# VH-VL binders against Uncharacterized protein ycf23 (ycf23): the designs that were tried, part 1

No score or structure here was measured in a lab: all are predicted.

Target 1, 265 residues: Uncharacterized protein ycf23 (ycf23), of Porphyra purpurea (Red seaweed) (Ulva purpurea) (p51373)
Amino acid sequence: MTISSKISSDFDKQSALKVITGLNNFNIPQIKQMALASEIAKVTYLDIVADTDIIKEVESVSKIPICVSAVKSKELLKCQKTGVNILEIGNYDCFYEQGRLFHSEEIKLISKETRNLLPHATLCVTLPHILKIEEQVKLASDLQRIGIDMIQTEGKSTSISKTDHLSGMIQKSASTFSSTYTVSSKIRLPIISASGISSLTSPIAFLYGASGIGIGSNIRRLQDIGSMVIYIYEVQAAISSNHNIQQNINHSIQSSKISHQLIPY
Below, numbering starts at 1 at the first letter of every chain, in headers, positions and changes, except where a header shows other numbers; antibody chains aren't numbered by Kabat.
F, E and O are the ipSAE of ESMFold2-Fast, ESMFold2 and OpenDDE, as the mean of both directions, binder to target and target to binder. V2 is 0.75 times the mean of E and O plus 0.25 times the DockQ between their complexes.
Where letters were taken out, [cut] stands.
The coordinates of atoms that the task and the answers printed are left out; those that the model quotes come from them. Centres of patches stay.

## First folded at step 4 (VH-VL; framework fv_ecleralimab)

Design h01 (from e4 with heavy chain A107R)
Fold by ESMFold2-Fast, scan of step 4:
Structure h01 (fold): chain C 265 residues (1-265), chain A 121 residues (1-121), chain B 107 residues (1-107)
Amino acid sequence: as target 1 above (265 residues)
Amino acid sequence: EVQLVESGGGLVKPGGSLRLSCAASGFTFSEAWMHWVRQAPGKGLEWVGHIKSETDGGTTDYAAPVKGRFTISRDDSKNTLYLQMNSLKTEDTAVYYCATYDEGYFRMDVWGQGTLVTVSS
Amino acid sequence: SYELTQPLSVSVALGQTARITCSGDNIGSYNVHWYQQKPGQAPVLVIYYDSDRPSGIPERFSGSNSGNTATLTISRAQAGDEADYYCQVWDSDTYVVFGGGTKLTVL
């Protein structure tokens, strides 16, 4: 299976950016503001709750590709029937605080059901941060075998740092980057890094193997479209900066290799 | 037609052992997850455990009350599911059903008629 | 461990609508299945994945699931609907979980 042509270019360039409104967010005014800000900034895609009415509301203000997130295959199937073909099983953060846990076996079963119901849809599956790193690697391998198109790594959401935004963001990003690096070194599926992602931390995600990043809480806390657009621009600028740095490193490495080949010892 | 038939139930003393069998027909047994569910006389349904298909690792999981005492196994060549019950307690007295899904993974579409296990002195 | 709570019994008059609830923390995030069991018989699946009906189950049977409560609704109740009804979910930590069962009496 392959990533949807609507978003694949940004993934191929390792510069994909999605805005996450939240799997449990049904606030239509806020979702529309985030969608409009995303349209203005030209993000790669939007990740919204799997709700057919909300899809229509988002389509009324934005042409940005829509991804819907859910933990139940039936909800994803209902949304796919409206024309949405980018689907995600995941974004479990909202359930952890309610005591609802998702372990490898349940995620595999939901993933198998969804792929069987929707053989050609672009499917993303989130790896739970509650799993040990070796369990996340095994789950990612199993998901690849099932035919999942991409995976998302997430950061720890139950930390004490939730009461301190900056500290919380650092803790979440550290766990997300660790997962991204380890999974990326073992699995060949495209990886989206989410949780704790900002202009400050986004370059590290790509450096450690991500093809895309997701931003949610840092945009959801903003109260106006202008502030959201500025924030997205800052993240995009950081991504561009990272690409330039990586290109310079690659050129330097190639130059060194050529010199060595000309005068081998 | 999909069918499950349990056998092996009977009277056993506390601390004793008993093995139940479930003969499956009408579906691809080797690809199916199989469950054991019990029901004490006049009480509700209680999940005992399951065994995964070979493709999904063939591993087993058990409900807390039976963990360490009961073992689930399968013989795909005979289309048969087993429940080995050791260190039986009076609380294990129940009708034991085997069950499986027809489509999907989380529901039980097909049930056997059950076999009664009575644990008493 | 995850727990589902059902009322012990529900009574409905012939031709009226019966509603049997199944309560669980955040049950709306689970797929709820419902089984009917008549005396001396094995359970029969009557609703799956919250609201879908197996072939052969009358349209009078419907289901819903949101928040902390799932509901099995039996409209135009008939004498033959008298049975015990069980809700069931699949939980990541405890696997298959059944409700305690509800005895439906059709008056």
Scores: ipSAE 0.753, ipTM 0.870, lowest interface PAE 1.4, mean pLDDT 88

Design h04 (from e4 with heavy chain A107G)
Fold by ESMFold2-Fast, scan of step 4:
Order: C-alpha cells, then sequence, then structure tokens
Structure h04 (fold): chain C 265 residues (1-265), chain A 121 residues (1-121), chain B 107 residues (1-107)
C-alpha cells in the first residue's frame, strides 16, 4: 500500500511521467537510448522489461528510478533482488497481438502471488482494455483489497483514416475521458494512463483523474536520443502548463472566497 | 500432516448420479482453492473444475465436458469438498482426484489418492 | 481451447540426461508446472513455476520455459525416474490445462 519515495512526489502533484521501453523489448541499444533520453529529460521513472542484465545496462546510463514489468511473479522477484523496488504486472499489448489474453481472475492470481512474495514492494497492475468498464472497476477494487499500490489503465490506439478525422478523434477522446473518469471515481489508488499519450492528450488524462502518464510507442519509434528528448520535453511542457493553469484557477477560487468573507453586504 | 482423502466412488449406470467427497486436513481449508482432476484408465490427466476460497468469493468453474452436469461445493465447517455428478456418461469413467496447494500461490502440490468412478451398464 | 502438446514417449539411458518438452502458443508467458505419476499412484509435483523445485525433489530435476516450449530436464537418470510426466498451465479462458503426458523409459 505504499508508493516508493523515489517517485511519490510527482504522483502527489499529479504530474508523474514514465517512459515505457516495452515488456517484450530486449533491444539493449534502443533501451539504453531511451534510458539516456529519460535521464536528460528527468522523467519520473522508467518502465522496462523484467531482465536483470537490462537493469544493469540501464543503470550504466541513467539514475532515473527503474520499474520492471512482467506477467509472471517470479520474474519480478528475480529483478527485485537486484535492488529494483517498483514493479508492474502488465503492459499486455504485446501479448494481445500474439493472441494471448489476460482476464480478471488470472491478473488477480498473479497480483496475489506477487504481493505475497514481495510484501513491501511498490506494485502497479495494468487493467486490460479488453475488459468491459464494469469489469475493470471490479478488478481495480479487488486489486486495492489485495494491497496493490497503483493501477494503470490501457487503451488500444486505432488510426482514423476517414475524411471526418476530427469527429473521430473527438469521439475517441470522449470515450477515453469517460473510461478514466469512471475508474478514477470508484478507486482510491493512483491511476497511470499509458495508451495513446502525446503532448495533446496528456493534460486530458490528468484532468479526468490520472496521477501519472506513460509514453511508450511514440518514443520507441524515434531513431535518435535527441528526437526522444524533444518529444519528452513537449509532453512535460504540456503537463507543466496544465499544472500552472490549475494553480491559477485554485488561487482565483481561494481569492474569491476570502474576498467575499471580508467584504460581505 | 497435509492430507486429502477422496471417497464416494463406485459403479453407476449411464444417466445416474454420484456424489464424491474429499476430506481435507492439515491446512486452512477455507483459504484454499480446491480442484477436481480426473484420469480415465490408461489416459492422461484432465481438469474437471475448481471452487475458490471463501475469501475469493467461493465461485466455481468447470471444464466444458462436465459443465451443466457436475457441481462442485464445499463445507468449510467440515473441511470437505464435494463433486456432485449428474447425467453420468461412460466417458466419465475415471479415477477422480481432489487437489490443492499447501501455499496459496504454488501449483498443485497436494493430491488425494483418488477414487474410482465406473459408469457402465 | 488452449492446448499443450507433449511427445508420447521419451527414452533415456541410465545416468544420462532426459528432456521432456511441452509445447504451447506463447507458453513462455505462462507459469508451467510439472507432475510425475507412477502406475497406481497420485501425481507428484516435481517442478513448479517453470523452474522451482518443491522440497524433497532432487536437484537432478530442472525446468525451463521460453517462447513456445517448456522443458523438464532430468539429469543422471535413475530407474526410479520411470513414470508419466505431465505439464500444466493456468489459462484465463480454460483454467487448468494439462499436456497429454510423456512416458519416460530408463533403459
Amino acid sequence: as target 1 above (265 residues)
Amino acid sequence: EVQLVESGGGLVKPGGSLRLSCAASGFTFSEAWMHWVRQAPGKGLEWVGHIKSETDGGTTDYAAPVKGRFTISRDDSKNTLYLQMNSLKTEDTAVYYCATYDEGYFGMDVWGQGTLVTVSS
Amino acid sequence: SYELTQPLSVSVALGQTARITCSGDNIGSYNVHWYQQKPGQAPVLVIYYDSDRPSGIPERFSGSNSGNTATLTISRAQAGDEADYYCQVWDSDTYVVFGGGTKLTVL
């Protein structure tokens, strides 16, 4: 039930950002480039495959906190023994493409195993987008009871190629907002939104209840460190702008209340 | 110490019914998921179904060949697992094992000795 | 509908290494458990969670699981290792799935 002090501050500020290298990505040169870009941009943490050799490679180029992702509790245990204490069960996208599905009961079993093996580790669990929203809410509630520290929502990004691209984009965004809001309104745990995240959509994730966001495919497809850094900066700028706007709104509301109290009729 | 003992097997005619019992001892039965696994003579292991612990809702799931005909239940006050078998077919002839795990997240490391069910006229 | 495939039989010479495979689509993403069964006896768990050994199982037994194939390896085979061996996984749709079993003969 406790989030690692290494990353908790950004979650408390609703500004957490992680870079996801991918659960099935073993490309060490690419992972090191993403890690170095993350170090330069000072992201909240990295989410990498659960592999002890890759952890060492990442540590050689970055001081950013490391989270490892796996779908098997023993792989997470093996990585935790190297000193990594932020662990995730999830990032199922690569398995869906291979025809491997994860439903609520299997995820709960893996989560119970992992918590029992690692009573004090920071655990994140991804809610599968293939579940109906009511099933995602039920699963999140069960995970909270198991003692999971945070949850990640996922969504499948689909291309819109019709002439009404704008209408399609608005529809998809509205759907994502509704999903994030519904889960967030029922669950006390911090929520990370990790699918379809860009500088345009990152503020929306926070507005509808996320405490953090993850960026994966949009970074992995870039060819060099400089491009990765620029992309991360754009996402961070969008988050920062949203935070500054929220602060200004809160200040205005507070000022209005005080003014009304001091100068009543 | 940790033990499972099946009983209730025997001869039954096609279309008949039979109830198997599995007496558990040496562990916290109410916290354990319980399984039924069968094995036809000279054939491999086949999962029949399971019932979750009380803590996990006590719900049941079944293999396709037995769904609608078999019912799994438990009596935690008696540390006993049951398998109610209805509309029995000759292909249900098998040794029936109950199985569980001694530690809540391992594979099935505790098995009974099995009870033989023969469905024949 | 998830299925695990094992060879029907494997032979090994006394003192040599036996390898029994269990094939399934993306089996590397599943936790694989292995059972040993001797005639007239209940199954005995010999490997769980891909590569862990239960208490009392000799170090000659080891397991691996990657891609589409899991393997049970029995080093320095003994006459007492003759048995049927079954692999098993937990699947989201079909729950407990067993392989068809492999008869190990020690020559």
Scores: ipSAE 0.732, ipTM 0.854, lowest interface PAE 1.4, mean pLDDT 86

Design h05 (from e4 with heavy chain Y105R)
Fold by ESMFold2-Fast, scan of step 4:
Structure h05 (fold): chain C 265 residues (1-265), chain A 121 residues (1-121), chain B 107 residues (1-107)
Amino acid sequence: as target 1 above (265 residues)
Amino acid sequence: EVQLVESGGGLVKPGGSLRLSCAASGFTFSEAWMHWVRQAPGKGLEWVGHIKSETDGGTTDYAAPVKGRFTISRDDSKNTLYLQMNSLKTEDTAVYYCATYDEGRFAMDVWGQGTLVTVSS
Amino acid sequence: SYELTQPLSVSVALGQTARITCSGDNIGSYNVHWYQQKPGQAPVLVIYYDSDRPSGIPERFSGSNSGNTATLTISRAQAGDEADYYCQVWDSDTYVVFGGGTKLTVL
C-alpha cells in the first residue's frame, strides 16, 4: 500500500531481497551482470546508482523493479522522470572514505525535499552507521514523521589488511543487526538490513525485525553471473528455511497457550 | 502574495538584549521552516539559525557564534517568528532577515526586507 | 566547519558571459543555491538545486555543480545584473552555509 505494489508482497512476507550495485558504481558490464543474475534469481528489486543512462542499460537486460540511490533530491527527481518510482537516499559508504559525512539534520532535509518533490514515490532512507544507535532511532522516528516508506540499516565499514571476508562480514552484520533490532522495536516502518548479509546471517536479520535484506559487496566481489545466481539462491533458501522454522515455533507457542487456558486447577 | 516583515531592530549596548519579530502572511506558516540570516554592514550573508515546523518536530539549530545567546521561537497562532538575542556583542551588528522556503523546494526564495540591529556603546 | 569560497569580484562586458565560481570540498554532493543581492535590498533566489531557475528568472542564468566547484553562469550580461552573488549549501554540521559573495561589475 505504502510501498510500491511491485515489491510490497515480499515485504509483507518478511522475505524481501534487493541486490545493491552501489551508489558510486558506474561499471556498466558489472551492473549488467548483477542485473542478469537478479533477473534469473527473481530477487525483489535492484538498487542502482541514480543515473538515467544506467537505468536504460539495466532495463535492457532485466525486468526486476529498479530502485535508484542518491544523496541529492534532484538526482532522484531526474530518475523518477524516466519511470523509476522506488528511490533511496543513502548508501553513504562511498562518501565516508572521501571525508564526506552525513548526519541526521542533513538526511532529514534531503528526505523532506525528496518527499515534497515526489509525494507518491516509494522512499527508502539509509541510517548512517556513523550515528550512535540512539541517534539512529531518533532519526528513524523523524523520518517516519516526514513520510518515508522504509528504512535501511547499514554496517560499519571495515578495512581488512588480509582477505578475511568472513571477519569483515561478521563485524558489518553485528552493526546492522543491532540497529535493525533497536529501530524495529520503536518504529513501525519496514526495515531493510544491509551490509554483511550472507546465507549464514540473512535469517538473523529477519529474526531481528527486518522485512527485507540488501546484498551488495558479497555479490559485487563475484566474477560471473553463475556464481552470483548461486549466492542469491543460497540466501533465498536460508530465508525460506527460517520462515518455515519460525512458523513452526509460532504454532507451538499458540498451541501451548490454548492448552494452558483450558486446564482447570 | 507571500510576505515576511521583520521588526524590533534598533540600537542596543554590548551585553544588552533585543527581541526581533517576523510577521508572515500569504502561506501556511505552521508548515514552514523559518530561518534567520544576518548581514553585517558591507559584509556577506551569515546564517543565524532555524526553527522547523511543528509537524517536523519544532526543533531549533543555531550557528556557532550565536549558540547559547540567541533563541528562535514561533507562534503559529499569530503567524509570527521570533529571535531573542541576549548578551549582544558589537559583532552582532547587522541587518537581520527572516527567510523561508518555497513550497516543495528547500531553497530560500521568500525573504523579509530586514531589520537593522546596531550594538554599540 | 564547512566553507564555501567565492572570488571577491568578477567583471563582465555588456552582452558577454560572466562565470562566478563557488568552491567547496565535495561540493558536487551538495545541492547548491544562488542568490542575487542589490544594494539596500534583500537577497533574491536566482538558481536552486544546482541548475533550476525560479519563476521570473531569465534563461540567461544557469548553474552547474561537479566535483569541488559549482558555477553560476550569466550569459548576455545586462547592466541590471550588477549585484553581489552568494552560493549556499546545507551541511550536516553547520546547517546553512553561504559563500563570501562575489561582486559582479558590468562594464
Scores: ipSAE 0.663, ipTM 0.812, lowest interface PAE 1.6, mean pLDDT 88

Design h06 (from e4 with heavy chain Y105K)
Fold by ESMFold2-Fast, scan of step 4:
Structure h06 (fold): chain C 265 residues (1-265), chain A 121 residues (1-121), chain B 107 residues (1-107)
Amino acid sequence: as target 1 above (265 residues)
Amino acid sequence: EVQLVESGGGLVKPGGSLRLSCAASGFTFSEAWMHWVRQAPGKGLEWVGHIKSETDGGTTDYAAPVKGRFTISRDDSKNTLYLQMNSLKTEDTAVYYCATYDEGKFAMDVWGQGTLVTVSS
Amino acid sequence: SYELTQPLSVSVALGQTARITCSGDNIGSYNVHWYQQKPGQAPVLVIYYDSDRPSGIPERFSGSNSGNTATLTISRAQAGDEADYYCQVWDSDTYVVFGGGTKLTVL
């Protein structure tokens, strides 16, 4: 259980935000634009492909903490040797189209090997959306035992062509939120909700138990840094609104406790 | 040293039954996933099935050709793995190996010497 | 079901480099392990996790895995390298999957 001090504060505040460039995205100009937008907006961290050259490119334009994502322990190990200590196993979406599935047993084996190779790194593991909800809960429990530091919930595959974009976005969000709520009610690990997240849906992620959110495709579709920054600002504003609501709830709870102390029953 | 020793192979008629044993030593057997792998004479390696450690649920999985006919079990108190083979077919003729792998590697780093099962008449 | 394809046989001259391929859809996303089997003997792990060597395996043995093809490379081939070689992965649906095997002949 060790979340990097570089990002832990935002997780503790339930306000963590990461920008996801993509597990199979090697487009350096686009990645650099997303990194620059993230630097301007001061997001919590960046989640990029596990590639040492791309890490260097991102470091040249941004001081935001870097997380790398891969499905193989060796790719994560190579990146960790460059100084990156926030690592993620997942997302699996790009493989589902080819019939390459990741079930609980394989994910646990990859996670055990990764933790064994990297005893002190911050490790995040994505729960596959193809698993039944009770299997996702069981997997999260097993990952906690292995020593994984945080869980990411997954939406429906991005490789599936959507004829109705709005319906597709809602479906991805609903899938992620359902998993987040159920897992968070049974597991103590911090949860990142990372599919279909926007300014409209980000407050719901936190209400359902997330400590952080990830934004990917909604930023990757934008054509310029300014548009990316504005989109991130909108999401951050929605997060701030959610934080204020939680503060009000906490105040009400504390007020109720005080009232009970004043009543001699 | 880590060792696996298979026994129980022999000649059996089609439709018959046979139970193989695999005696393990030199490692914490109760925490290990155990596999059965077979090899028909002059042919390649074919996975038969596995059994998980009790910590991981103690469940079994089988290759399609043997599912419903073969049963894998373990006795952790005796450090022994078993393969119960029922309704044997001539296609089941093979050397049967037990094997295990180090956690996280998905590789079979320890193998027994194998035991021959011949299904004929 | 997931399948791994290997050539039936590969020949190499003494002292030359042999390359044995293992092909599978998106095999680069799997961890590939390689086993050597000499006549009458049990398989021996020679490469695991794509490119790692177990203790006691000579440096002449190396591995790679990218895209749709994994390769076992045996440099400076010796007579004692003559054997059958099998690749293997772990698949979430079919569990342990072996390639069909490649007979290496050292001439």
Scores: ipSAE 0.707, ipTM 0.835, lowest interface PAE 1.5, mean pLDDT 87

Design h07 (from e4 with heavy chain G104Y Y105G)
Fold by ESMFold2-Fast, scan of step 4:
Structure h07 (fold): chain C 265 residues (1-265), chain A 121 residues (1-121), chain B 107 residues (1-107)
Amino acid sequence: as target 1 above (265 residues)
Amino acid sequence: EVQLVESGGGLVKPGGSLRLSCAASGFTFSEAWMHWVRQAPGKGLEWVGHIKSETDGGTTDYAAPVKGRFTISRDDSKNTLYLQMNSLKTEDTAVYYCATYDEYGFAMDVWGQGTLVTVSS
Amino acid sequence: SYELTQPLSVSVALGQTARITCSGDNIGSYNVHWYQQKPGQAPVLVIYYDSDRPSGIPERFSGSNSGNTATLTISRAQAGDEADYYCQVWDSDTYVVFGGGTKLTVL
């Protein structure tokens, strides 16, 4: 049960950053652009669809550690056989639009299956935003018992909320922050906050107990490598410039009952 | 030899009760999730419910048609699974199989021979 | 409640390829298992996790799963392949879900 040595240092420093290309994204030119931007910016790792050909394409342009995401254990097993040892069950957003929902029992089944098949791989599991907060906490606890190495929280994704609008980003990140804070208070596993994350909201994720953040849609919607690199740099700068302040504030927030009342209904 | 053997089937009147047993051998029963699956005469397979291992919480889940009427339990010391059926209806008439997982993840590769339950006046 | 749809029956000539479909919304995101059942007998697992074969199942049996349709393929069909075939998935809300079953007749 250990986080891969390739990425563990950034998690220990509460500064891990991953770029998410999406578990249903098979656009090789776009994925390669995101991989190149990630290589230039030296992000912690890249999270891509669980596809062996896409892994080879990414490896051709980047040395950044690769995580693969899927909702099926067999796809993860196939990718692990190529040498990828950071695996994620999740990033369910693409399925929600199709009416395909993932609830606790199925996620636990997939997680148990994957851990049994891959006893030593680094496993991350995404908690669905469609679950009530109490259900997310219960699921996270059960996943810890199964031997999962890290948890990803996600924000509510709606047609009303656009990630390129400030209000949309705040709405998405509010759900992620609520989950991150509540889960981090109950579970010892590292948490990745991975919805509505930008340079404006990324410091708050760490204040609420995250060990890392994931950025996806805000990079995927950019048209060129340069724009992607600039965006990543802005996120990294926001994290770095506030690190000492975040540490002091985070301790105060976690120690204060008033902090729970600051979260809007 | 991995084996499941159901027993306890028979004829029962509507509103009656019946308890089925499933004796397991040849695998580590205490670590296995156990299922009940039924099949009405000439019809398809229908999942009834399951019970998890104690390590995984020992919890039970049921299909909607039987929820509140059927109870699944297990005795790991005897390697035996049970299905307590109450308030039986004519539509509960079926061959009842117990099933589990052994070698192929969460695919049900181990099945009993089935026991017939007939609910009729 | 999640539902899997299979044709009621499929006929295949001796030595030809039979294809049995299992349709479900986004079934490609589920792991599909297939069972063979002969009259008076318990089901037998013939394909698991979309396309893998248990030990002892002939290479003539194969599976696929993509989009909204999973398929069990039986090549070089033999008289002994006559049976009912069921697909099965695990669903978030309804747990174990079986298709209605397909009767395969070898002519």
Scores: ipSAE 0.702, ipTM 0.848, lowest interface PAE 1.6, mean pLDDT 88

Design h08 (from e4 with heavy chain F106Y)
Fold by ESMFold2-Fast, scan of step 4:
Structure h08 (fold): chain C 265 residues (1-265), chain A 121 residues (1-121), chain B 107 residues (1-107)
Amino acid sequence: as target 1 above (265 residues)
Amino acid sequence: EVQLVESGGGLVKPGGSLRLSCAASGFTFSEAWMHWVRQAPGKGLEWVGHIKSETDGGTTDYAAPVKGRFTISRDDSKNTLYLQMNSLKTEDTAVYYCATYDEGYYAMDVWGQGTLVTVSS
Amino acid sequence: SYELTQPLSVSVALGQTARITCSGDNIGSYNVHWYQQKPGQAPVLVIYYDSDRPSGIPERFSGSNSGNTATLTISRAQAGDEADYYCQVWDSDTYVVFGGGTKLTVL
């Protein structure tokens, strides 16, 4: 299990944050705005479409580490040749909308081929939300054996009214948190929780075992860099609050152990 | 030399049974997924089913036309793949190939020469 | 069930370029493999993972895959290229899927 030194520190601290522009997003002006906002806010890394021209455009406005996402090993290989060494098989949302589904066997085949072609790259694989939780756990275990470095969980699509954003986020988050908690209890790979994550729900992701979170749609819908930066800051503040809670819990656990050992009554 | 050799084909009446074998050599059979592919006379290639390596769970999957009638199994100690064909229909008449993926890419780069199964009344 | 469509036949003049298509919904998101089959023989892999050639396959054979169409291209066609050609993908629900095959005739 090796994670790129460019991003490993935030994963070790359980505070990693990535901004997701989208696997099927080729809108260069929007991607550059998201990249610049990410640079200003100092996020851990960017997750962009596997396109060599877009990589160059992002590099022109940001020094934030780049991860590229694709569903084909050759697209990842082409991008890796430009110097990008953080790669993801995943972000299936655009394909689900087109009726194209990915199940365990196909994900394993793509993952094995990608690892074979790229023995030293940092590889993340998204677990499809269409799988039962038990199947997601089995897939995650299989991916660990293949040598995948990170797992991403995703939430189920929702038909909830666009006028009730919070309900939609809660529904997606519930699915993502269930997967994150169950997978984290069974495997030792770092987990990124992506779907339905916001400033309101990001602390819960870390409490359920995530080492990082991804935010995408909530930033993509914003119209300007300033709004994007403010949103990212809100998420980062929520992550910081979670760290304070974790520190207090850890201290309490340590105190309880000492009490039980030395003062039995 | 990497090689697959099918055997066991022949004439059988509708409703009958037949067992095909595929002897593998020259590669690490135990780590390979194995496939059966058939081709009816003058027709195209049609996937029948596969069996995973034991490391990947040893499970089987089948094409809809044969599901419930055909069973794929393997004996890693003998480097042999099997296809048990039950309740045979005239539509099952075909040359049956075994095939596998080798060298870490998942395209069928190794094929046997095939064995003919004829189902006739 | 996922389906791949190929033309039944393609003709090419000796020394010219043949193009054989394989159509499927979102086929660009799949890895396409191509097989050559001559009468009475087993299939031979000629292109894998959209555009890679196995050892021994001439550089005249190339492949592409985008959108809804994958293409096998045979440049400087030779008499020995006459064969049936099949495209193939791996699909999560139907597993191995072959196209119907295309008979290439070299005139």
Scores: ipSAE 0.632, ipTM 0.805, lowest interface PAE 1.8, mean pLDDT 87

Design h10 (from e4 with heavy chain G104P)
Fold by ESMFold2-Fast, scan of step 4:
Structure h10 (fold): chain C 265 residues (1-265), chain A 121 residues (1-121), chain B 107 residues (1-107)
Amino acid sequence: as target 1 above (265 residues)
Amino acid sequence: EVQLVESGGGLVKPGGSLRLSCAASGFTFSEAWMHWVRQAPGKGLEWVGHIKSETDGGTTDYAAPVKGRFTISRDDSKNTLYLQMNSLKTEDTAVYYCATYDEPYFAMDVWGQGTLVTVSS
Amino acid sequence: SYELTQPLSVSVALGQTARITCSGDNIGSYNVHWYQQKPGQAPVLVIYYDSDRPSGIPERFSGSNSGNTATLTISRAQAGDEADYYCQVWDSDTYVVFGGGTKLTVL
């Protein structure tokens, strides 16, 4: 309803794909390369740091819809004033290593502030992986009442440089899929699965109830536009080739959950 | 004119109870989150607790020193906020302020003048 | 528990710039609000969302927040600026947190 018309079609088709440059990434050359790769591959939207100068740089090289991420309502408000109307409260990973944690009450406050300041903006909120699953469900329900438009699930932070890349991605995606599956049974909002998403794991995200996926670190580590484009195409192909199977299985899972929910024992 | 007026303060013995009221006017009270903040004589500001609007769940949260002893409630039909204080201790002696904000921001822009609570034998 | 630290007192000469700090771990990731309190009076909001001023607050009042330190700056200090100043944030576990307060003396 309130999801921006620029991206809503892909969410309705359960095929939304965003490229995440990072909440604390101010590397303009890298961000522009990621934006150009996203333009070539025709991704649904970009998720970038909430910085008005970087928004301008991205707009100079890409027409892909822009989402900005921040943990402060004022930073989102400043970006919205430049014309960006897709906003995210989240991407907490960069804060966890600094000992800065986000729990339910603070996230609800920031979400309420942002909705009050921006009644018509498309708002996405990330559920912290540090919360127990039951707490994530409760938070998602509260965010739905506040009027949040989308939920993002995140995976446990891992040291990919010290862990086999594939193993690290599987660990991150497992926690994201668990959250996505559980939360999707309790809320009506679209869910974006991020963390550990690749061509191997992306079909599973949609299977467990996601309407979209987010790809970050796997693209950020690449050095050239061509490699980024190929990676995105690989993810898109994996989603497309299994669409019918994903839809049928996801529908079965949702039907089972709904039946149990309507007739509790 | 947006106003908050606290009442109900006074002298009470340790272990006693007291109920404070905060009368609100000049804004849509039913949509506002309300706070209680206290200040011991000659000391700094200390948050006591808050209550959300009923639309946002009507939930309450409390500072650790008062949790389990104090209860915040509201009566939207009377535009009144309450603080029920039980099992009072001498360290609860303070001026108690009622505070809120004018939307759309959540900074405490509106404060009452405070009511003094003295807990002494 | 999250803690905000302020100096107990700051002195400034008439017409000079006063700077009052509020220190907290990663305070730059929080929205910092500042309150002025004169003797026998309720607090008055002077800065919200790190650097915004409420209606009626002079342009001499400004704020910043980065890293581990937020700062309230009062330029061209006046006698009427003498007061206690408190910083405040919302924390995930402790909710509303106030700094201990700083007494500003204008000489």
Scores: ipSAE 0.708, ipTM 0.843, lowest interface PAE 1.6, mean pLDDT 87

